# Ledger of designs, part 6: VH-VL binders against UPF0179 protein Maeo_1037

Target 1, 145 residues: UPF0179 protein Maeo_1037, of Methanococcus aeolicus (a6uvu3)
Amino acid sequence: MDKRITLIGSKIAKTGNEFIYCGVLEECSECRFKKICHDGLIVGKRYRIVSVRSAKHPCIAYGDGVKVIEVEPSNNFTILIESKKALEGLTLSHSDIQCNNILCKYYNLCHSEGMPEKYKIMELHEKIKCPKGNSLIKATVSTIN
Below, E stands for the ipSAE of ESMFold2; O stands for the ipSAE of ESMFold2 at other seeds; V2 stands for 0.75 times the mean of E and O plus 0.25 times the DockQ between their complexes.

## First folded at step 1 (VH-VL)

Design r1 (framework fv_retifanlimab; at its last look DockQ between E and O 0.62; V2 from the best seeds 0.00; counts 0 for: pae O 5.9 > 2)
Fold by ESMFold2-Fast, scan of step 1:
Structure r1 (fold): chain C 145 residues (1-145), chain A 120 residues (1-120), chain B 111 residues (1-111)
Amino acid sequence: as target 1 above (145 residues)
Amino acid sequence: QVQLVQSGAEVKKPGASVKVSCKASGYTFTSYWMNWVRQAPGQGLEWIGVINPSGGETWLDQKFKDRVTITVDKSTSTAYMELSSLRSEDTAVYYCARDYGEWLSDFDYWGQGTLVTVSS
Amino acid sequence: EIVLTQSPATLSLSPGERATLSCRASQSVSDYGYSYMNWFQQKPGQPPKLLIHDASNRATGVPSRFSGSGSGTDFTLTISSLEPEDFAVYFCQQYSEYPYTFGGGTKVEIK
């Protein structure tokens, strides 16, 4: 019902992957795919990829091109939480981990961009090795609306 | 600049086969799908099929499934459409046309057309 | 297969007049708020030329007098003020499902 078609970079176009929609880039102003790529998506909202089409299409923003994907809004997220606060069933407010290393592979999991202020821990996964030495664990969380 | 250049006109007898070529230039050949469409004299357009040049996968109108083969040669950026067991009703101009695939199928560039005449 | 019916088959008009061309699909060619419909112009001895893609978007270099509209099963191509070079045959085409199909065409001719 709430599913939408869009395009995303071919390297990240995998069923089950999630992303936060960040809006239209300046480079997209002249793009033939602007409408299909951007219409109907809400800036800051997280989406989950439910299917991927195999064909690649050219894209100025993605050097390896883009693929057509079907997305749905996501209320379950995978994020990084301080191990001392990681207890299944616990409701947490956003943990402000001050880190500006945007090149870290854990950056998007470590920052709660697009997440509501409160969420519930549903499942705990593996601990990760933080480059800055923080004790962090992967968790699946559910947003509270 | 983008160009699709097709092979020249053919005259065939019923029962023969014809192979039409479409040479692409001015873009990355494997990034776009290639369609084949025909038009009988004074008639409308009829879609034959499409190929994904990167993988070689094809989708054909069921009317042509037993007689049409669409292939590509990536080294020469050329697509081919072979139609066998020709009938007088196959007399038409055959076009190749580029698109972006099923969901973005805007035939933005077309070949000049190849007239295939089937007569006894 | 999806059948596209274009009407009228022939439209006789004078330069400067508005042309309205209809294309009706036997089943919906719209999904996810998007309509899978193209419009082409064809002149004698030439391949078709893309005018409108995804129902309402003008192709590069196509004059603003051409516009497309519609969704579901009913689509319209409008030429707001006919120029001499606009007298041609126009085809709609769906790409909602295989096989792709074309309408029978509307010939816009000089009155």
Scores: ipSAE 0.019, ipTM 0.588, lowest interface PAE 4.1, mean pLDDT 84
Fold by ESMFold2, look of step 2:
Structure r1 (fold): chain C 145 residues (1-145), chain A 120 residues (1-120), chain B 111 residues (1-111)
Amino acid sequence: as target 1 above (145 residues)
Amino acid sequence: QVQLVQSGAEVKKPGASVKVSCKASGYTFTSYWMNWVRQAPGQGLEWIGVINPSGGETWLDQKFKDRVTITVDKSTSTAYMELSSLRSEDTAVYYCARDYGEWLSDFDYWGQGTLVTVSS
Amino acid sequence: EIVLTQSPATLSLSPGERATLSCRASQSVSDYGYSYMNWFQQKPGQPPKLLIHDASNRATGVPSRFSGSGSGTDFTLTISSLEPEDFAVYFCQQYSEYPYTFGGGTKVEIK
């Protein structure tokens, strides 16, 4: 995938961190870094930080300043899917797991944020013991479409 | 690993043109800007200009604006600098150097240099 | 155009000595404590090598004997204890505005 440079708040500028690009803020409209900070990034897309430069730069939006980072798209998620639908290499249309138990230790794997319309199963892991008895398997998926 | 590999040395007559190439590898070419800097023998460094490969926009030192053209070929990850109406004082080593863009310029990687000699 | 004046033009020192190189800008190259000043080392037949970015941050792989300081218009590169490989010319360079400009260089000669 295409790697790209941008700027991000100094506190979250660590190699391996991920973020979702949310677009140009109102206060950035006249910023001298606007082009470098925002050009080429896709609103709503997840990115992974692959390198960080140590120098801080002033930023209207970040009081602690920003650092130059190199990023790449981050397309892989770990989620829970129904075991009967799970085959490595298969492309599935996303469907919600019907469960409102927000206290469940697996809640975030069942309700992963930013799920695409379709995904490809890259790797299957262990089945989990769902408190509601659903037959679920942990999977690494790649976002497509 | 990042590399910038430039074309070979050139010998030119006054009034001619020269086009120096700089092939980039080891990084995403369109995510960084490419600068050109020259150095006359035994002298200091002189910035010529920069191109943003993504859109092809250039910024040039006014000293060169009517004689220099900086371009890119995104398909080959190659930047070019063409200097026309050559004079003997244009004899120099010409370098490409990448940076992150405006006000984020640290020139972290340089090409090996291309000697351009202008003589009768 | 911002003019960078380096001094001295030449330093002749022995290994183990401290070298102090100065760079003065014709106008400020700093903004809210951030300085848009680089230092480069250049040896004969080689391209310049980045030593210091943002006035004081060592580039990757640069030994700790190199340090940069200063802000506004006055900047200093210090080599705390010269090694034989430190024979070179050193340039300061501003990137606070176009056109980017370089200082004239300080040649460090090892006796």
Scores: ipSAE 0.036, ipTM 0.611, lowest interface PAE 4.7, mean pLDDT 84
Fold by ESMFold2 at other seeds, look of step 2:
Structure r1 (fold): chain C 145 residues (1-145), chain A 120 residues (1-120), chain B 111 residues (1-111)
Amino acid sequence: as target 1 above (145 residues)
Amino acid sequence: QVQLVQSGAEVKKPGASVKVSCKASGYTFTSYWMNWVRQAPGQGLEWIGVINPSGGETWLDQKFKDRVTITVDKSTSTAYMELSSLRSEDTAVYYCARDYGEWLSDFDYWGQGTLVTVSS
Amino acid sequence: EIVLTQSPATLSLSPGERATLSCRASQSVSDYGYSYMNWFQQKPGQPPKLLIHDASNRATGVPSRFSGSGSGTDFTLTISSLEPEDFAVYFCQQYSEYPYTFGGGTKVEIK
């Protein structure tokens, strides 16, 4: 994976922070920094901040300005998977847990938007007994390209 | 750690060419632009030009455009500046310097410099 | 091309004194509050060292006694209290348009 230079709001520009790139805002269409802000970034992909330059620069989208950052792709996700499928190092095809409870504490871990079709289990964590009785385990997974 | 290591000093005769190299390490070579700047002995700094390694696009000071070629080799992360039809006035230390690209140029890392001496 | 005129050419001062260095551009190098002006320090036999970028922002590791100010066509580098290591040549440099250009330099000498 290669590193990229971009700009991000000053308040979240800290080494180790991650963000999902959501594309070019309408306000940015004529911005002189548009190229450096957006070139080489993939909509929907997660990035980790590796370094931060301290100077703030003006930005029409961020009132407190932006800082220059160096980022790299982050392929790690935290999701819930069925305990019977979970083995560290195993590569799985993604499948959502079937559940309609949008208010569930674990909803976003069961309904992993933006996940690629396949992933590798990097680390297993605590087992979770969901309110509907499913036997799930929290896992750190890595995307596979 | 970011490093820019330049080729060694050269002595050239008038009319010859020189090609100075600048090997980059410690960062993604194609994500930053590379500038060339020279300084004649006891004199100020003079910008020569810049290359975007990603696409190979260059911008040169017009005074050098007929004599200078700036290139990159992505596989070795190395930038090159070649100056032809050398004259005694081209005697200078030649520097490479990295920046962020368009309108965020701060020249944050410089090579150690390469002395080119043109004498008959 | 944009000509940068630095003054004075030489500034002779004692340690502990305030140094004020001027850089004047032949046309504006600012756009909506952002100024495309850098300052460099250079000692004999060394490449330039970035001190100030964007007219007023100190580069990493630069002591707080260095400050930059100005906009448009008039820029100033200030060293609030000179240290022995500060006696060097200082250059301003614009990147508002190609070709990028440097000022002629101000040599800060010990008196």
Scores: ipSAE 0.021, ipTM 0.594, lowest interface PAE 5.9, mean pLDDT 83
ESMFold2 (binder alone), look of step 2: mean pLDDT 93; pTM 0.948

Design r10 (framework fv_retifanlimab)
Fold by ESMFold2-Fast, scan of step 1:
Structure r10 (fold): chain C 145 residues (1-145), chain A 120 residues (1-120), chain B 111 residues (1-111)
Amino acid sequence: as target 1 above (145 residues)
Amino acid sequence: QVQLVQSGAEVKKPGASVKVSCKASGYTFSDYFMNWVRQAPGQGLEWIGVINPSGSDTWLDQKFKDRVTITVDKSTSTAYMELSSLRSEDTAVYYCTRSHGYIFSGLDYWGQGTLVTVSS
Amino acid sequence: EIVLTQSPATLSLSPGERATLSCRASQSVGEYGISYMNWFQQKPGQPPKLLIHAASNRATGVPSRFSGSGSGTDFTLTISSLEPEDFAVYFCQQYESSPLTFGGGTKVEIK
């Protein structure tokens, strides 16, 4: 199937935007379009918006309404990598940063769930300073075939 | 004022390739998909494929997948459709046409068309 | 692929008359209450112009005499009172699934 459809808040329903599917909101289980919210999407998986329907639909979970969107699974992840290893276009083998500080606001970006053995650096973003002293940079990476 | 301006008519021999251009203006090029549709003389419309300029993702009708390449040049707001291994049956007017997404909207603005004639 | 069959192939009418054009799909076009059917007008030597999208919504600048209706497999384009500029070929087009497909067209000509 090359077409997956779902509903998302009108303000963020833009082609090219990515989101992590969080499942059916409790509020949406009572709405007219609850079936759309559930069909064929995997909770926790990242999707990219390929196209957006122009019509807005009421949804009590979103004050500005929702739009029907077409999505495809995204192989892209946002992670933190060591600055010295950061080069756009470079393919890296996955290696988790050793850290037990689960209260760190960057913990989930350092310990990315579902990372493949190898990934390609697609885009580099802002640098961050780790409380543990690591020099890290935020990156968008893609899984490779 | 949205405009799509296509390259001029082409005459090609069987086996050759043709590359048609479509220059967009009057809107943000990357915000809309660009489709290619053809029409043989006196016949109906046939969809070839579409490209998302922001990601360069393409979707093609299966009958064209082995012969068609759709590309964009974002710096010039221009889309291209290249058709290879031409046969007389490929003689048609080729149109570029804009949509909000691959499956989600009408084809709202069209280029003037490019006549491609394949003859020996 | 979804096959669209338009009827009649030719409709001969006079200005001021009502035109009713049909488009039938080989399978249901639409889901969750939304119909994915467009209508286009084409005049000789010109590209098609979008008239109706999502089966019943007029495109910007399209006169109110044009209306679309239908759902599932049966769709209709109606021109309530033909003007001289309305004599043209009309195509339906589905966007339910890839590949996008068009009907064979209905030619509306002067009687």
Scores: ipSAE 0.005, ipTM 0.515, lowest interface PAE 12.7, mean pLDDT 79

Design r2 (framework fv_retifanlimab)
Fold by ESMFold2-Fast, scan of step 1:
Structure r2 (fold): chain C 145 residues (1-145), chain A 121 residues (1-121), chain B 111 residues (1-111)
Amino acid sequence: as target 1 above (145 residues)
Amino acid sequence: QVQLVQSGAEVKKPGASVKVSCKASGYTFTDYYMNWVRQAPGQGLEWIGVIDPSGGSTWLDQKFKDRVTITVDKSTSTAYMELSSLRSEDTAVYYCARSTYDEGFYYMDVWGQGTLVTVSS
Amino acid sequence: EIVLTQSPATLSLSPGERATLSCRASQSVDSYGESYMNWFQQKPGQPPKLLIHGASNRATGVPSRFSGSGSGTDFTLTISSLEPEDFAVYFCQQYDSWPLTFGGGTKVEIK
């Protein structure tokens, strides 16, 4: 079905949050949660959290433990793009912004992991002020497989 | 009937090691975590650690990590806790307790009867 | 680690009376709209018995006179009308953060 149950770190286990599944860690190969946490998820595919269960469980990959979540596939996701390239309906080729400021609160939106080669701009949101002087805008984009 | 049965009382000298067993019955052993908790006479409860019987992965309280080893024998549905370098302050009743993750809940619902470990010179 | 403080240390009451037991955490045990607090009962010579999980959910077979309430850092276990078998020590226990920690216990004794 389009909804799956899996585990994610407790601090990010919030309805509406999205993540890209990166595969099974070696430490998790013998874990009792192997079938729930990893089986049925596609490496590189984005998922959206639609519900979160209350209890925490120990996990070697997350010091604060994990929670059981229900997820569904997501083809729409949020990134930061240069304002000069930000035209709704435009298809862009993936290009990482050159920046080494890992302490920036927008760093992860500027350096997108698991991005497809091409994506389409579906909706433009607020402009972001960049410490390095880049003019950036938040955008919802979609895969165009 | 779900039951956890622990090994009998032990008397040890300082510096020795003790290994306590916990035999499970009445449920699928690998479907539940197994915790170890101790209680010094007249004192409160102290969590030691937990093991996942299906894979053998363990998570321990930092204060015990250098002295405690938790293992399982799936063929006999038995969990073990070994505590080394015993001190007088380790005198306590040691409990095993299973916990469930079904439906996202985490709590220790079934406990063994306890094993008294006395450390004296 | 999260420190749990229970009060009073001893509560002396008669059968039929209401018991109210407090548990306070050194920091919030709430995450994502849930309170990760459990309560256990322990009688002399016996292991602890689960009473309440997730602050307010009664465990299977636990009488309705037991109820849990609270959120954040302040939690209460209430026994609406004490029965003879309820005179015991009660412990709170959190699972919001590792390691798991227990309160020091409240002894409910016959007056």
Scores: ipSAE 0.000, ipTM 0.510, lowest interface PAE 17.8, mean pLDDT 80

Design r3 (framework fv_retifanlimab)
Fold by ESMFold2-Fast, scan of step 1:
Structure r3 (fold): chain C 145 residues (1-145), chain A 123 residues (1-123), chain B 111 residues (1-111)
Amino acid sequence: as target 1 above (145 residues)
Amino acid sequence: QVQLVQSGAEVKKPGASVKVSCKASGYTFTEYYMNWVRQAPGQGLEWIGVINPSGDYTWLDQKFKDRVTITVDKSTSTAYMELSSLRSEDTAVYYCARELYGSDWTPYYFDYWGQGTLVTVSS
Amino acid sequence: EIVLTQSPATLSLSPGERATLSCRASQSVSTSGYSYMNWFQQKPGQPPKLLIHDASSRATGVPSRFSGSGSGTDFTLTISSLEPEDFAVYFCQQYEDLPWTFGGGTKVEIK
C-alpha cells in the first residue's frame, strides 16, 4: 500500500472518508505544516483516509483544527446518479446535479468533489428520491484511469 | 544555538494587564510554533496557548480565551503574550516554549523553553 | 480535557537506585500505534527540559539511563540508576488532544 501522511480538518478526519486534493490554498503559503500537508499529493486526485491520529493542530484553513491522517489513492467512491442511467458495468460521463439545499443529508453525494470526467458503475445500492424530484440511486463507481 | 530570552519580572495590581515578551534566536523564527505555559509557585504546569509565527494564527485554552492575546513581531523574532484583567491566581512564572518537528514534520512539543517571567499580582 | 495523574507525588531514593514514575491519562492518548505522551524534567529555578517524546523516544542529549514506556492510558518513566543531577521534578504531558495538559509532577528527592 502506497500511504502518504497529510493533515485534514478534525470533523472530517475519519477512517474511510474520502476527499479530493485541491492543491495549496493561499492560506497555506505561511503554514508550517505545508510540507507534510501537501508534499506527494496530486491535485484533483481522490484519497481515502486509512488511519487518523487524535492530536489536534492549529490550521487556518480548518477553524476546528486538523488531525494527522494516513491516506492512499482511491479509485472507487460513492455517488448519487440518476436512476435512468444506473446499470452495473456502464461507463458514464459526469453530470452535475444542480441543487442548493446544503442541509440535505445527501448534499455531499450529489456534489462530490473531484469527479472524474468518466467513471464505471461497479455496484448499485438504495434508491433516493430528493425534494427537487430527482430519482436517484446510490452507486459505487470506479475511475477509468 | 537556539535561545529564547524573556522579559523581566513584573508586579501588577488586580485588574491590570501584563505583556510578556520572548525573543528567539538561533533558528528560523517562522518555522516553529511558539507555546505559552505558566506555573504557579510550587504547582504544576498549565498550557495557555500557541501561535504560528508565520501566519499569526493562535489557539488558546478556553480558560484564557477572553483574557489572552498572543502576537509576534517577525522583524525582531519576538513572541508576546498579553494577559488582561489580572487576578491574584494569575501569579505565576510564564514560559514561552518552542514546538519541535519530528522526522515526519509532525510537531513534538516543547524542545526549548525561555527562562521564565515571574508575574506577581497583588494589591 | 484529558487529565493526567502522576504517582507517586514524591519518591525518596538514593543515588544508584532505580526510579519508576507513573502517569495515567483519563482517556487513551494512543492512536494507530502512536502514543502522544512527553516527559519533562524540572530543576529548581529552571524551565522544564524535554526528556522523552512519543512515550519512548529520548530527546537529543538525554542520557540512556532515562527510558519511557507505555501506551493507551498507562505510561512509565524509568531512570535506571539515579545520578545526583537527576533529583528533580518530572512532569508528563499529552498532545493527543487540545488543550495540551500536564500531570501534577513527581518529585524525586534524595533520601
Scores: ipSAE 0.005, ipTM 0.525, lowest interface PAE 11.2, mean pLDDT 79

Design r4 (framework fv_retifanlimab)
Fold by ESMFold2-Fast, scan of step 1:
Structure r4 (fold): chain C 145 residues (1-145), chain A 119 residues (1-119), chain B 111 residues (1-111)
Amino acid sequence: as target 1 above (145 residues)
Amino acid sequence: QVQLVQSGAEVKKPGASVKVSCKASGYSFTSYDMNWVRQAPGQGLEWIGVINPSGGYTWLDQKFKDRVTITVDKSTSTAYMELSSLRSEDTAVYYCAKVGSYTLYFDYWGQGTLVTVSS
Amino acid sequence: EIVLTQSPATLSLSPGERATLSCRASQSVDYSGTSYMNWFQQKPGQPPKLLIHDASTRATGVPSRFSGSGSGTDFTLTISSLEPEDFAVYFCQQSDEYPFTFGGGTKVEIK
């Protein structure tokens, strides 16, 4: 397994924690140029922290500092799906919710990158009120490959 | 033009406390961790701890946790290391050292502050 | 904590000779393809000066005669041809995990 290295806020930098990769922080990119390998990290994809360096590093985006972490891809994604399709154990074909509202706080959960054509619903979470009136529920899904 | 300027030499009695300052200039003070390292006369280097100047969060070596406090004053770009309950074996030159990157190597050091503990 | 052992304790050499200094860690200081080992030079009355960081990257302004190598637990600092100003004490230091630790030092002295 080819593991990847990145930085995350120190509060959540714990082995076993998962997070959705949101891309490189513009303000911190220069100080990490040529030092951190982001190759293979996909915006919107879930990663699991497999190890954490103890040392804290300052970052403008995180007042409590950041830690260097080693991550591996997780096949589990948190996405929004139509409530009518929400049945644990069901295998569905992936299709993004058709919406161009990039300012919506749920946009990334409706338009998750790195999803394969099919996924299995592993766990259902809270229902979400969509600003455009869609009936949505958060789900943890498992992707194959 | 990075500079770390430390306070002057101190002579203290056993049981007293000492507070050493390290004034930074030439870079964004809150963007890089500040470390403290000491060196007893004729001996090697011993790491004491580190502070993130943005959040004020510290990490201290277990040997120093009950006697050392590291703080910062962001308005003056100054870091402080206070060591209490001084013993003769605390006689050493105390250095502040700035990290240069996320890999945490020390790129700049203060000139050192000699602390002498004697009766 | 990670214990660093430097050898030899003293190297007695003449200008122009090659110096090889060893640093061994009690456990690996590698993380995700990087070796978090640094080398410092110290002269009497001065703070340590960074020579090499991350095992093999020479610090800005450091002469090319200084080079670092190694990974895992075994690291070497090499000075290809000693100059008079190179007679000093050299320390290795790991930045892989807290607490950061230093080796005991190798004194490079004139013969």
Scores: ipSAE 0.000, ipTM 0.532, lowest interface PAE 13.4, mean pLDDT 80

Design r5 (framework fv_retifanlimab)
Fold by ESMFold2-Fast, scan of step 1:
Structure r5 (fold): chain C 145 residues (1-145), chain A 123 residues (1-123), chain B 111 residues (1-111)
Amino acid sequence: as target 1 above (145 residues)
Amino acid sequence: QVQLVQSGAEVKKPGASVKVSCKASGYTFTSYHMNWVRQAPGQGLEWIGVIDPSSGSTWLDQKFKDRVTITVDKSTSTAYMELSSLRSEDTAVYYCARDLFESGYYDSPFDYWGQGTLVTVSS
Amino acid sequence: EIVLTQSPATLSLSPGERATLSCRASQSVSSEGYSYMNWFQQKPGQPPKLLIHAASNRATGVPSRFSGSGSGTDFTLTISSLEPEDFAVYFCQQYYSWPPTFGGGTKVEIK
């Protein structure tokens, strides 16, 4: 697989964690590690951390420093699904929850951008208290594109 | 076999500009940063700046930022350092040096160096 | 910028003797078990040659008589038994903080 080396905040630098690359921060424009921090990553693409180096490096963009991580593209999404449809290994057709509450902290998990038409439930996590009363559970899903 | 081959010695008058070249071979040119470092006769090493050949992005020491331009020609795997408004105190051997910035954990800064280019600035 | 101070400026020794060279940084150049310190050897008319990286790792092709140690602000380059080709100037260099900086050098010369 096309594995890349980059730097990320120490607190989120854990094997198995995923993130969406959002582009170069202005604070990093003159950073000596600009190439390692940002080059080779595609804006909007999901990555999974596959290894974390133990050394912590100073970085003004992250108060607790940064660690070197090895990443690979991820076909996984973290989303919220109805608890009644939540079964590990089940393949579901994508349907966004009908909700216009954009101020909800869970909005992006209910309306994930770039979701494929079909996905497989890989892992179930915690149940979420929905402000609108829906019974939701957090899940890691894999694409079937 | 990694090699960095620099252009020949230059003699310049104060106020002139000099452009030193560094031709790389034996590795993928765009995968490594290229640094420039100088050494005045009998003195220590002074870092000037670095370029990422893949993007053309440069980072320069503040002391040199107004007089130095670093560029690359990917078609010939060659890096260039141009220093303008030359003064007698710019007399030095100028080196290019390859650097690995792919990993912050085990950087190998300056693992291969060019042979050096003597630039003499005299009135 | 981080200032590196090397001592002694000149070390006069005979072949077969042990050389111990010191490099002190104005602030720590170590973090979480990693030290951002390199050592270079330079002979007259030649470019610097990388000897040690990350304080203690020998570069490819460097003889085992060369070793690096230290962390934080205090670093040492040791040559266990000087060979004739080892009489040269040695520089330490930090890459913990920008800009990278070099020490003033220690000249190891024949007594």
Scores: ipSAE 0.000, ipTM 0.496, lowest interface PAE 16.3, mean pLDDT 78

Design r6 (framework fv_retifanlimab)
Fold by ESMFold2-Fast, scan of step 1:
Formats: sequence, C-alpha cells, structure tokens
Structure r6 (fold): chain C 145 residues (1-145), chain A 122 residues (1-122), chain B 111 residues (1-111)
Amino acid sequence: as target 1 above (145 residues)
Amino acid sequence: QVQLVQSGAEVKKPGASVKVSCKASGYTFTDYAMNWVRQAPGQGLEWIGVINPSGGDTWLDQKFKDRVTITVDKSTSTAYMELSSLRSEDTAVYYCARWDTYGSEEYGMDVWGQGTLVTVSS
Amino acid sequence: EIVLTQSPATLSLSPGERATLSCRASQSISYSGDSYMNWFQQKPGQPPKLLIHDASNLATGVPSRFSGSGSGTDFTLTISSLEPEDFAVYFCQQYNSLPYTFGGGTKVEIK
C-alpha cells in the first residue's frame, strides 16, 4: 500500500493509533520536516499510524514535540449512531439519522457520505448532546468486505 | 543494490549554467528525500538543498535560492540540480544523497552519489 | 543558521591509538533526549560515508570501535583504536533545523 509520512504530537505517536488529518500546523513551520512531510494527505481523511520514528522534534504547537510517522489510509470511520444500537463488535446496516440541520456541528458525523451498506462497531466513545433530542454516541466503525 | 549514479564532470565558463543528474536505483524513488551537497577542492561540505520526490516540494539554503533549481523525473527515478550564473567559487564536487524519511530507523544521508566535478574557469 | 565548529583541524596519530574529535554547535541541537547530530567519514576521491546518526547510534555496517557522544552543543566522535583504514577526514552534521550544516572537518592522518 502507498504509505505517506507526516508529523504528529509525540504523546499520540503510537503504531495502531488513528487520527483525522487536519493539515499542516503553521506553528510547526520551523520543523526540519515541514517541506518533506505532508505530501499526498487529504484534509479530513482518517489515517492509521503504521510506524513511528524514535526521535522527538521541537514544535510550538505540541508541548512535548512531534515525531515523524508513517501512515496509510484507514478503512475506519468515525460516525454517530443511536445509543440503543451501540455495542462493540456488532455489525449494523448504515442508515442516516433523519435531520436536515446542516448547520449542526455534528451533521457530518450523522450523515456520512460514502459509508458502505454494512459496518462493524470497533470502539465506542462519548455520548453527544443532540440539538434535536436524539440519543447518540460517537463510534469508530470498520467497513465489511 | 541501492545506488545513486551521477552525470559526468563538467567544465563551464563564468556566467554559464550547469545541470547535474542523479539516477536512483534499488529502492522506491519517492520514499526518500534527495539532498544536494557540494565540496570545493580541499574544503568542507556545504549543504545546498533538498527535494521531496513524491510531491516535488523543495527547500534551498538562502545562499543558493537565487541560482539553484532542484527537480525530479519520477518516470526515470532521476533528480536534477541546476546551478546558474556560475562563478569561479562554484568550482566543486557536487553530490546527491538520499535521506531516509520513512520505513527505517536511520535518520541521515545514508547513500551518496559518486560526485560530479564542476569546474568554472575562464 | 547553526554553525558547527570542529576541533582540532588535524590529528596526527599512529595505528592503535585512540582518536577523539570534537564538534561544537552555535545553538543547541538536542530536544527531549534526542540529538540531531550525524558524523561522516570521507576518504580522498570518495563521497562521505555515514558513521553515526543521532549523536550516538552506529550506522549499518560501521565497526564498533567508532562511538559518538554528547548533547546540547558539545559532541564527540571517538575511535577507540585506529585501524589503517580509519585515516580520513571526519565531518559532523546537524539536522535539527534547516538549513542543514556541516562542520569544517577534522583530518586524522598518520604520524
């Protein structure tokens, strides 16, 4: 698989961890790797860390510095699901929550574009307050082949 | 076998330009940054700049920004360094060197080309 | 830019002797226990060869008689017992910040 390199905070730079790529932080502009890392990564896309370089590098955006990491695109998505359907290991059919409030900060997590018909719940996170009163929980899910 | 092979020696007049090539083999070209370093006769090493072959993004030492262009051709796994407005003090051996940015634990310029002697004389 | 000063400029030693080479940086090149200092060996007519990366780690295939130490601004390359093939010029190089810079070199020559 085509792998990419980037920088992430030292505390979260662990093989197996996933993150959503947010772009290059301006505070890290003095880092030796700014010009070399970040090619080919898509803002908003989820990546999995496959290796971590040992050295720490200074970066004012991260108090404990940053590490060079190798990443690959993740098949995992972060979405909101109904709490009553939330059980780790459960395979669900995807259905969007009925809501047309596109100004809601959670809209994209409730209405995921490109989700496959079926997915498996890998991990449950925090419950969120829905402005419409729905009982929702944030979950990491994996695509099913 | 991993190797970098550079173009042959050049003799140029002051004011001319020179373009040195560095052909990579034995590894995935886009996985390693390519550095350029020069060495004047009997002198130390001077870093010129670096390119990320994947995206083509470069960083050049301020001393060279006005006169140096670094490029790559992914189809031939070749990096190029062009230096314009040549002066006698540009007489040096020019090296390319790969820098491992991922996939290994080694942080350094671990593989170097054989060097290209550029002589600038009137 | 970070300036690296190597001393001495020349070491005249015999095979079997210990060589100690110094490299001083104008600014700290260490962060959180890591030091971004490399050492290279160069013989006449050849490109530089990486010996030590990250101040103290031997590069692949480099004999154990070579060792690196130091942190902050003061770094040392040591050759515990010189072999005939070790007579060469040695350069330190920092990569803590761009531009990368090299020291002026220390020539280790036969007495």
Scores: ipSAE 0.000, ipTM 0.542, lowest interface PAE 15.1, mean pLDDT 80

